# VH-VL binders against Large ribosomal subunit protein eL31 (rpl31e): the designs that were tried, part 11

Target 1, 104 residues: Large ribosomal subunit protein eL31 (rpl31e), of Aeropyrum pernix (q9yd25)
Amino acid sequence: MPSEGTWVYVVNLRRVYWGRRTRRAIRAVRMVREFVRRHTKADEVVIDNELNNYIWSRSREKPPARVKIIVSIREEEPEEGGERIRKAVVRLAGRKLRPGRYKG

## First folded at step 2 (VH-VL)

Design T_D3 (from T_D5 with heavy chain S100G E101D D102Y Y103E W104D G105Y S106Y D107S Y108G F109M Y111V; framework fv_telazorlimab)
Fold by ESMFold2-Fast, scan of step 2:
Structure T_D3 (fold): chain C 104 residues (1-104), chain A 122 residues (1-122), chain B 106 residues (1-106)
Amino acid sequence: as target 1 above (104 residues)
Amino acid sequence: QVTLKESGPALVKPTQTLTLTCSFSGFSLSTSGVGVGWIRQPPGKALEWIAHIYWDDDKYYNTALKTRLTISKDTSKNQVVLTMTNMDPVDTATYYCARGDYEDYYSGMDVWGQGTLVTVSS
Amino acid sequence: EIVLTQSPATLSLSPGERATLSCRASQSVSYMHWYQQKPGQAPRPWIYDASNRATGIPARFSGSGSGTDYTLTISSLEPEDFAVYYCQQYDSYPLTFGQGTKVEIK
């Protein structure tokens, strides 16, 4: 898994197109969240508003087939004790950034 | 299983129009994201992409060949048709059709037909 | 259009040897695929998205690279591996292939 820091990934959203048309955008957002959780082992995944809006800005039935994301990973501790948690903040990457390796 | 098969004439005279049909099974061009393309290979030479058509009738053509090419689909028959005008001996090649998924850039062209040799000669 | 340059054009090796095939793009690409082709046969998907083996492809094959530089490696050649390998970008239209690298018996 990646250490703390900022990482670039490309998420394949093609599987969304094999499901219900009306709910593709919802499923695409969930796929991004799950990809980040699995790839980074993050306990909490926060999807940035710009990224969410990008996925939804196409019709609800036609989200993008892939999305390039920037993931910022931080380790944080609860206010009152408890184990350290990994938090991933996920933002939309611009086309100028090279994508990271897709991790499946 | 997914299969594609090319059909068309084996011999075409110079200046004639070539029409090739790709017949497929195991998938539909009504499915969002799916596309079918044509690739050719002259004897002993490299692969050259020709054209692609997608579920939403979106079409892409090889820039050098664009003025000679038409690609169309019949979704109900599971067929894609390529037409190429003004054939020349340099167009002699094995012509392949393949499934390429526009919305899946990660897998490329994942299933290919066996190919059909088209010889352009008088 | 994106031009793909494969090197070497021909790689003459013996079974058991390591093969390293290069594919360089004229501009950065995110989706590079490799196909294997044997004489008289259609190309077969081999490695997709730079590093993923297609179904049934032996572990001795590996792909790597990003941006403009991509590599296909065969760790120990088997007799069935002697073929032509093509790289192909699926990043932009027109789609393009390299000229191929022929892996042949020495």
Scores: ipSAE 0.006, ipTM 0.568, lowest interface PAE 13.0, mean pLDDT 82

Design T_D5 (framework fv_telazorlimab)
Fold by ESMFold2-Fast, scan of step 2:
Structure T_D5 (fold): chain C 104 residues (1-104), chain A 122 residues (1-122), chain B 106 residues (1-106)
Amino acid sequence: as target 1 above (104 residues)
Amino acid sequence: QVTLKESGPALVKPTQTLTLTCSFSGFSLSTSGVGVGWIRQPPGKALEWIAHIYWDDDKYYNTALKTRLTISKDTSKNQVVLTMTNMDPVDTATYYCARSEDYWGSDYFDYWGQGTLVTVSS
Amino acid sequence: EIVLTQSPATLSLSPGERATLSCRASQSVSYMHWYQQKPGQAPRPWIYDASNRATGIPARFSGSGSGTDYTLTISSLEPEDFAVYYCQQYDSYPLTFGQGTKVEIK
């Protein structure tokens, strides 16, 4: 289980091709969300708008076979004195992973 | 389907400026992670990467050619333009544009234009 | 810049034979790609990220390697495999290509 911090993952989305074209974007987003839940044990998974838009734009024509994501994990208290929850915020990996950049 | 096509002059005189346009369809440079690069190949020689532009307007240039190069995009027209100043006979080559996408921390050029031959001669 | 040296420069073989093409980087790289080019045509993506075949590439092609040494292997040459193969690194800018290995019929 990864601790708090920022982690880079590559999610294989090839399975979205096994269904109807009209469902590909929905299935791709679900696969990313489930991947993050399983690998981080997060109670809440938040998909960044840029990542969501990227998947929807791509999946209308041809979904990406893989997507690189940056996952930031934090433990938060949603209510004062309440139980801590593990929250994962998922963003599209962009400029930070280009050639000559630190990959994390 | 993804297609790219290069356009520009076939003949350029020494010291002139070369302007090449890459026109594409089947993808957008507004899509996160997508970029377009320029690669050239002199007759009978190896491939040489020239320049790269990404969806967020991030730009990279071949170090040896950097002072001569400008790359720009027009996202609404689906075009990328490369400008190279002070052309020399040694710059004679077939010029290609190609699409890249961030893929596992790396880009590879997955779709290429047909190439356009540029001859530099007096 | 990272210099990529391919060897041999020319590989003369007959159909059915095994081909092994090498690409050596002047420093360690994490991302190496291979392209195939036939005369008069644009290069085609062939192997990406060292070992993954691009769409439609036959199973007889395999890539391997890490660090400074990478290899493209063709297990049994077919007539359509005779071409020039280029390696390319995507570890740092400027992006660089090897000088190419020409696989020609004996």
Scores: ipSAE 0.007, ipTM 0.593, lowest interface PAE 9.1, mean pLDDT 82

Design T_D7 (from T_D5 with heavy chain R99K S100D D102Y Y103S W104Y S106D D107W Y108G; framework fv_telazorlimab)
Fold by ESMFold2-Fast, scan of step 2:
Structure T_D7 (fold): chain C 104 residues (1-104), chain A 122 residues (1-122), chain B 106 residues (1-106)
Amino acid sequence: as target 1 above (104 residues)
Amino acid sequence: QVTLKESGPALVKPTQTLTLTCSFSGFSLSTSGVGVGWIRQPPGKALEWIAHIYWDDDKYYNTALKTRLTISKDTSKNQVVLTMTNMDPVDTATYYCAKDEYSYGDWGFDYWGQGTLVTVSS
Amino acid sequence: EIVLTQSPATLSLSPGERATLSCRASQSVSYMHWYQQKPGQAPRPWIYDASNRATGIPARFSGSGSGTDYTLTISSLEPEDFAVYYCQQYDSYPLTFGQGTKVEIK
């Protein structure tokens, strides 16, 4: 399980094509969430809206066969107190990482 | 808990150099994806971004102010320092430092200091 | 430099009313953020990447938009929502903010 920080993964979505076409985008998002939870042991997995929109709007019936993601892991304390939770935020990789410096 | 606090002079005379220090806790500028920026706000006016420094010592400056600005960090002390030369009364503003962590999901400035008012007058 | 223009400059409304705030960029941007600022306080992150609520932000706030046109909507104003809201692009240097929209009690 990775420590806190930022990690890059490539998620293979080929299994989403084994299901019904109208559910492929839903299954793709679920596969990404399950991949991250499995590999990072995160208690919460947050899918960035840009990543979600990329899967949905570009390829509703034909999601990408693979997607490269950036996963940022932090230990957070709940507002009410209690045990720290491991939270993973998942973003689409290959996008700008800093304004103007990174192009893909 | 993440906290940032600005420190520096409250009064500066025209033509002098301003030096502001941002002291922080709860994060490190050795962490990949983390940066600290400076933003100012003249009384009753809008926010203006000044400068930024990232964990890898990459630096960016507001183009209109670039020739007057220097930003540096001391990772071991959890401090970022901004210097601004040739101060003018129009530079009177509340100066904020703020954390930026693009890699965790909350793009932009997720935690801000309380701000420090810098008045430039003769 | 990307110029952000917010409209209206001031929005005078009563609690319970819907507020719609606009932010227009002089060129297409991929990353737009919103901040809330109350008098005497530092700005607070409010909406990031156009539509994501920051931690603890009530569900009555929503963001939308892409390209040059972005919107912040408050479905039903509460007393604590009266503040100045700033948009900010994170697409290119220099980073820029809009001039702000003041949501004030009528």
Scores: ipSAE 0.006, ipTM 0.602, lowest interface PAE 10.0, mean pLDDT 82

Design V_A2 (from V_A8 with heavy chain K97R D98E L99G Y100D S101Y D102Y Y103D G105S E106G; framework fv_ivicentamab_arm2)
Fold by ESMFold2-Fast, scan of step 2:
Structure V_A2 (fold): chain C 104 residues (1-104), chain A 121 residues (1-121), chain B 110 residues (1-110)
Amino acid sequence: as target 1 above (104 residues)
Amino acid sequence: EVQLVESGGGLVQPGGSLRLSCAASGFTVSSNYMNWVRQAPGKGLEWVSIIYSGDSTDYASWAKGRFTISRDNSKNTLYLQMNSLRAEDTAVYYCAREGDYYDWSGAFDIWGQGTLVTVSS
Amino acid sequence: AYDMTQSPSTLSASVGDRVTITCQASQDISNYLAWYQQKPGKAPKLLIHDASTLQSGVPSRFKGSGSGTEFTLTISSLQPDDFATYYCQQYDNLPPGSYTFGGGTKVEIK
């Protein structure tokens, strides 16, 4: 499991084509959320609007077969107090970034 | 052992129709992405069509409207219905499986032996 | 659809030689590339998937490398059973249903 920091992943979205053609973009976004939750054990996963738009830009029926994401993991105190939560913010990564830890 | 066996090839005249079958054993076709790939005599491999596990399909641009991929889960068999056949459709037709359900590799890991379709007058 | 360009189209080699086959994608396909071996009169056989991962049962003399748009298949010490035609294939599936094979490389006896 990753500690606090920024990580680059490539998510395989091919499984989205295992269902009905309609709703593939919705399923693809859900697959990204599930991937990040499983790999980072985050309590909260936030999908950036640019990433969401990228998946939808292909179409509802033909989203990309893969997507490269950059995930920033932080432990935060809730504004209302209580225990720290693990938060993952997921953004679209540039094509030139290599998978693994991102150092800047 | 996992295997695919094609049948249904033969000689057909231009404008004719033919249905190819691909019988699977050792795995379930409905749980996998299944493909048809062809190879003209002495030429390279050319992708034809795919059926996804949810029965959605896609086709090479030249195959749209003429070819239909389908499957029968009760017979564990994949089909390719070919209509309006042309001389340039002459090829060995292979069925192929994309990886294991749990692997999602996308590579074609299991291929049939192929069945020859000859379109000539 | 993404073009896949293989080179050379034909090469002549002797048993024990190191041979290298190149595959170029017209667009970035990450590591979604497979290599297949086809012997005369037979169906293709998967050798390598995800650019560099050997399929189970494939001899270690076969090695795949590369990512993005440039890929290579290397046979470190050619054996009699290796005289065959080799194909690369992209399965990026972007757009969906646009699978493309390279033109093939025939490895012939010198």
Scores: ipSAE 0.007, ipTM 0.610, lowest interface PAE 10.7, mean pLDDT 83

Design V_A4 (from V_A8 with heavy chain K97R D98G Y100D S101Y D102Y Y103E W104S E106D A107Y I110Y; framework fv_ivicentamab_arm2)
Fold by ESMFold2-Fast, scan of step 2:
Structure V_A4 (fold): chain C 104 residues (1-104), chain A 121 residues (1-121), chain B 110 residues (1-110)
Amino acid sequence: as target 1 above (104 residues)
Amino acid sequence: EVQLVESGGGLVQPGGSLRLSCAASGFTVSSNYMNWVRQAPGKGLEWVSIIYSGDSTDYASWAKGRFTISRDNSKNTLYLQMNSLRAEDTAVYYCARGLDYYESGDYFDYWGQGTLVTVSS
Amino acid sequence: AYDMTQSPSTLSASVGDRVTITCQASQDISNYLAWYQQKPGKAPKLLIHDASTLQSGVPSRFKGSGSGTEFTLTISSLQPDDFATYYCQQYDNLPPGSYTFGGGTKVEIK
């Protein structure tokens, strides 16, 4: 994985429907966060409000079964000069974007 | 018809503060990623900040901690609060409309006319 | 940082000329490049996005090409309204990274 860059992923959320109804949106957000951590090895994952709103838009019991995301990775240094951390910022991707390194 | 109109620029002493406004019409600011871009006199364009849906924001490294982007959905208006201003911040500040989250790319399809900020003693 | 270098900084041309402006990215940005036109005292106007897609309402004499690290804006037959400064912009390095603009190319009357 390069230290910085931008990638487009499609996250399959279908399995969220196999669990309890009342926690589906929360589980979907968690699945996106864990997907990003696994694929980017990020230390911190920040989910954009637009992406969060999209997942919750159909109600907490009926999130979308699939979501396309843009993940931007950067190396960040704490102000106190500690070790660098990998930070991933996750945004909702435009529906026309193709998976892979951000390319149309 | 999409329009963006900036206001709030003017002359400020170093260390001072200014709040810029960008009034939008023809679309809803909460539906698009909104940006501020500046241009020093006779120089090129420089990206300043972006606001996503809700209160998520990002800034150019030199702007972080001094500038704050925000919006008021009820007034359909974008803001830029600028603190601890320096002579190097002298520029025309543009608001610019970015990605609609259903479209590809993060280019700026509409720009305001700009508002001049002069930081001088 | 993603540096964007435009050449030339200034060019002199006559109405009817074919004008070519080049933009080079320090890293591969795929096709995530836009071109803007700015007239003196006015806001920039989007001409082209995704390297080669013409924005609605922009005359067909404007063409964008390229991918990866080298991009070109061509004006096939320069008109009086085309004397302006042109900027390229990359949007591969999305925030929390940073958008970057080229230094601009001023197209002047010969």
Scores: ipSAE 0.007, ipTM 0.583, lowest interface PAE 13.3, mean pLDDT 83

Design V_A6 (from V_A8 with heavy chain K97R D98S L99D S101D D102L Y103W W104E E106Y A107Y F108M I110V; framework fv_ivicentamab_arm2)
Fold by ESMFold2-Fast, scan of step 2:
Structure V_A6 (fold): chain C 104 residues (1-104), chain A 121 residues (1-121), chain B 110 residues (1-110)
Amino acid sequence: as target 1 above (104 residues)
Amino acid sequence: EVQLVESGGGLVQPGGSLRLSCAASGFTVSSNYMNWVRQAPGKGLEWVSIIYSGDSTDYASWAKGRFTISRDNSKNTLYLQMNSLRAEDTAVYYCARSDYDLWEGYYMDVWGQGTLVTVSS
Amino acid sequence: AYDMTQSPSTLSASVGDRVTITCQASQDISNYLAWYQQKPGKAPKLLIHDASTLQSGVPSRFKGSGSGTEFTLTISSLQPDDFATYYCQQYDNLPPGSYTFGGGTKVEIK
């Protein structure tokens, strides 16, 4: 289970092709969100607009077969004195980055 | 016409605070990655901070804890809040837009004119 | 976080000369490198991105090459407008927040 930190993952989106073409972009975004939630144990997952736009712009009938993402995890306190929540921010990664945990 | 204009620079005493503004025209700051870059007199360029389209941020190691990057979408303006200023923070501060080509690029295609911050007693 | 070493720090040249500036990364940054031109008192201007892609409106005499850790900017026939300081910048962003500029190369009149 990751603490605060940065992770690079590759999410395989080929399974979205099993569904109707009109829902492939929606399914791809859901797959990314589900992947991050399961792998990072984050309480909240935020998909960056750039990543969302990338998936939608390339989806049409064929979403990207894979997408490489950078996941940054932070402990946040939504309100003063409240419980801390682990928040994952998911961004589109550069194509040459290797998957793995990266401690800045 | 795409343009960035910085403001808010000036003379500040060591330990003081200052907030810089960067007004954008011809594009939307919330749709782009935005940077602050500084340049001390006679020295080279030094990256300070970035804000991504999803509002996540990153900072140079020396800026963490002292500087905060933010934006106001309604004003189409980027900000840099600078606290605990030191003589070493004296520089021209530029705001710059990071371009991307679907696969991402964090290079900076549009720059403001810069605003001078002088930290001196 | 990555060190970017730019050389030379200063060079003197004449109009019409071929000028080469080098940039070395301490780690493999693939092709995530940009070159900027800065004239005195002015903001930097993007020349090249992705190591070798010329920005729209930049003259073809500017050429970027290299990959991994070794990069060059070449000006094939120096013009009066080209006397400026040039900076390389890596944007591999791994770890995040690793956007490093080289020290700069000042191209001066001989």
Scores: ipSAE 0.007, ipTM 0.591, lowest interface PAE 11.9, mean pLDDT 81

Design V_A8 (framework fv_ivicentamab_arm2)
Fold by ESMFold2-Fast, scan of step 2:
Structure V_A8 (fold): chain C 104 residues (1-104), chain A 121 residues (1-121), chain B 110 residues (1-110)
Amino acid sequence: as target 1 above (104 residues)
Amino acid sequence: EVQLVESGGGLVQPGGSLRLSCAASGFTVSSNYMNWVRQAPGKGLEWVSIIYSGDSTDYASWAKGRFTISRDNSKNTLYLQMNSLRAEDTAVYYCAKDLYSDYWGEAFDIWGQGTLVTVSS
Amino acid sequence: AYDMTQSPSTLSASVGDRVTITCQASQDISNYLAWYQQKPGKAPKLLIHDASTLQSGVPSRFKGSGSGTEFTLTISSLQPDDFATYYCQQYDNLPPGSYTFGGGTKVEIK
């Protein structure tokens, strides 16, 4: 389980090509969300608009087979003093960023 | 020293099989995206196959079902198993490493010297 | 599949000439393009990646330019060591697509 901070991952989206072509882009976005949830144990996963547009802009039927993402993990205290939640914000990473912990 | 050395090429009959090897030194094959690229005599370069750091693979459409890319981490060696060979498969086969083993794929920065495969009766 | 069209197929030039080689992609590949040099009997050598980034150790007379679908390799003041075959390569293809090379440009002595 990664701690708070920023992490770079490469997500394999090849499984999206095993299903019907008309829903590949939406399945790809779901695969990114599930990848982040599984790897970070986040309670909330927010997909950045640029990342979402990148997956869709390559065609509904031909999304990228891999995507490099940058994930920022924070623990937040909700209002009214509820339990802390773990939040992940997911953005499209540049190709030159190496996988692992990002120290900007 | 960083290098790739191919071996296993030779003369084979149509319909036959051949296994190529590519020994790496100075870096780890399992940590890098590795490729096979071929070049028919007097012709251009043609990509054959890739194996990613997570061991998933991709192939040129004409190579699917006949060629299999693999690696042996204990020997730091990349392989290409070639089955049902045709005269059109006659070429020098190169192994090559991606410049960056991240995201999807990159240019090839390290190449072997090639091994000649001749498919002839 | 992305088609890569390279022109010309053969080019005759003299030492000191400016040589221009063009590569055209059938689809927008952004800047995900490399240039290679290959001498007879040898493996290809990476010259340029990301359309314009010169690989370490490559002479500054080599320049890559372009983006999207049109790319150019320019060799200013051609040297004897530059007579070789040059290939472009795209690496923005999606599976089941492949990395695609151009057909090559042979630069030979006039």
Scores: ipSAE 0.007, ipTM 0.591, lowest interface PAE 10.1, mean pLDDT 82

Design V_B2 (framework fv_ivicentamab_arm2)
Fold by ESMFold2-Fast, scan of step 2:
Structure V_B2 (fold): chain C 104 residues (1-104), chain A 124 residues (1-124), chain B 110 residues (1-110)
Amino acid sequence: as target 1 above (104 residues)
Amino acid sequence: EVQLVESGGGLVQPGGSLRLSCAASGFTVSSNYMNWVRQAPGKGLEWVSIIYSGDSTDYASWAKGRFTISRDNSKNTLYLQMNSLRAEDTAVYYCARGYEVEYSGSTYDYFDYWGQGTLVTVSS
Amino acid sequence: AYDMTQSPSTLSASVGDRVTITCQASQDISNYLAWYQQKPGKAPKLLIHDASTLQSGVPSRFKGSGSGTEFTLTISSLQPDDFATYYCQQYDNLPPGSYTFGGGTKVEIK
């Protein structure tokens, strides 16, 4: 279970091609969000603009089949008393980074 | 039509508290990233706080521990609770909507709609 | 956090002039930059996002350009309605919520 820190994941997006052409990029972004939520247990997942643009850059109909992401996880205090919130910020990773945990 | 209307500003003494409201119409505040931005008289824009979808929050470093951003979905209203006010908090406070692409889950973090602002004066 | 530096702080111009405002980021922010116009007594208004994309309803005399660390806003033929203060804003800083505005450029009548 990741606590706080930075991780690199590769998300397989090929299954977006099973559905309608006009919704593939939308589904690709949702797949990334679900992947991060599931693997990090984050309460909020924020998709970086560069990552979103990369997924949409080819077109709504032809998103990339795979994307490498950097996920930075932080635990934040709520404004009123209560449980901490886990935030995941998801960015596009460089081609050379290997999947795994990285020191921040 | 999207509208944001701030209220609750006024004159307070140093150390006092004040709660600002931002009433939204034409959209749902709980579905958007909402922000407070302030502007001291004759000065530039300064970001104060954000509330994200899912109700998590972030603050400017100088606002942490003193200011609290929140919203009430039943009233479609954004709030800023300000405690331990200082003279340097004197400013017009704007609420602003963060642009969000609903179907992609992304945000663009520029502010497409702003309220008219409400003046907070902290003086003895 | 990313520092945003605008220049000049104030400029004087006449109707019909070409006006250029510069915004410099302390780090590469790609094209994640917006420009706002603020008229006296009013809230800011979004003019340009993604460095060069004109917001709907904004006159074509406004142009944004640049990427990385240097950006410009150009008004090709200044109109009376354009005497205002202009601000740039970066939105590439992570973690999210660390948004930075430039110091502003006031465009005044010469």
Scores: ipSAE 0.006, ipTM 0.564, lowest interface PAE 13.8, mean pLDDT 81

Design V_B4 (framework fv_ivicentamab_arm2)
Fold by ESMFold2-Fast, scan of step 2:
Structure V_B4 (fold): chain C 104 residues (1-104), chain A 124 residues (1-124), chain B 110 residues (1-110)
Amino acid sequence: as target 1 above (104 residues)
Amino acid sequence: EVQLVESGGGLVQPGGSLRLSCAASGFTVSSNYMNWVRQAPGKGLEWVSIIYSGDSTDYASWAKGRFTISRDNSKNTLYLQMNSLRAEDTAVYYCARDVEYEYGSGTYYDMDVWGQGTLVTVSS
Amino acid sequence: AYDMTQSPSTLSASVGDRVTITCQASQDISNYLAWYQQKPGKAPKLLIHDASTLQSGVPSRFKGSGSGTEFTLTISSLQPDDFATYYCQQYDNLPPGSYTFGGGTKVEIK
């Protein structure tokens, strides 16, 4: 049963520092997308530009070791028609927000 | 140098609508959480609404369904659309800058910058 | 929604006095609490954030302490410029939820 809601997560990106230096930011973004898919079972995961830019802002080789994200889940009907899909929109959260599940 | 300037307040009859504006200078509203806070004459501060990361919003329970917070990054301006106004909505409305969307940085902003306020009077 | 109880509602003091204002949260808010000062006809001014961190430009006579549910704002040696109303505010209950202000404490001349 699909549910709509908002979640705040802290994603650990430390393992991105193992392996090739030149692709760390790309791997960090991929880790965030995979984290969201695993935890929300979303059909589509959309990474906000601000979040993407934040991961890249520290340098391609030195993304942040941890990032706090806001994940909003909605059921959406495709414009081409078809069955409802579960869509996750992932945005950068400020440091002050506590992790947890939130209604609304 | 960093400042917020509200406008749009005035006298309105019960059941009416007003849109408040909050023009920012010296920083970008899209990079921060932004709040509306009100204060009835002689009363304390009361939080109204927030717009945070990803343009998600939250409202005081009494404001839900009547008030809408939004922002226009191209104009660097925050808005509060107020509908179905009641006498108890009479207050000075402040906009206030909140936390930057910067995680892992040593830089923080709480409600460190406030506008001068704009008076909304709801009466017959 | 978290309730914030601030006491006293009014405080009379003299220049040079040590003034203490307390703020109680209805549930644990860790250190997610700010203090503001407001003078008549003016917008509030942030004094302290994260319960105890002094905002830049705020005099060192202001001190915040506490965590969890009990918080204190202390003014160690009250100055003429400090007669004002003070508010605490929790920001633990977002997103989604509400910020909540305390009822305010008016510090007036004895």
Scores: ipSAE 0.014, ipTM 0.649, lowest interface PAE 7.8, mean pLDDT 83

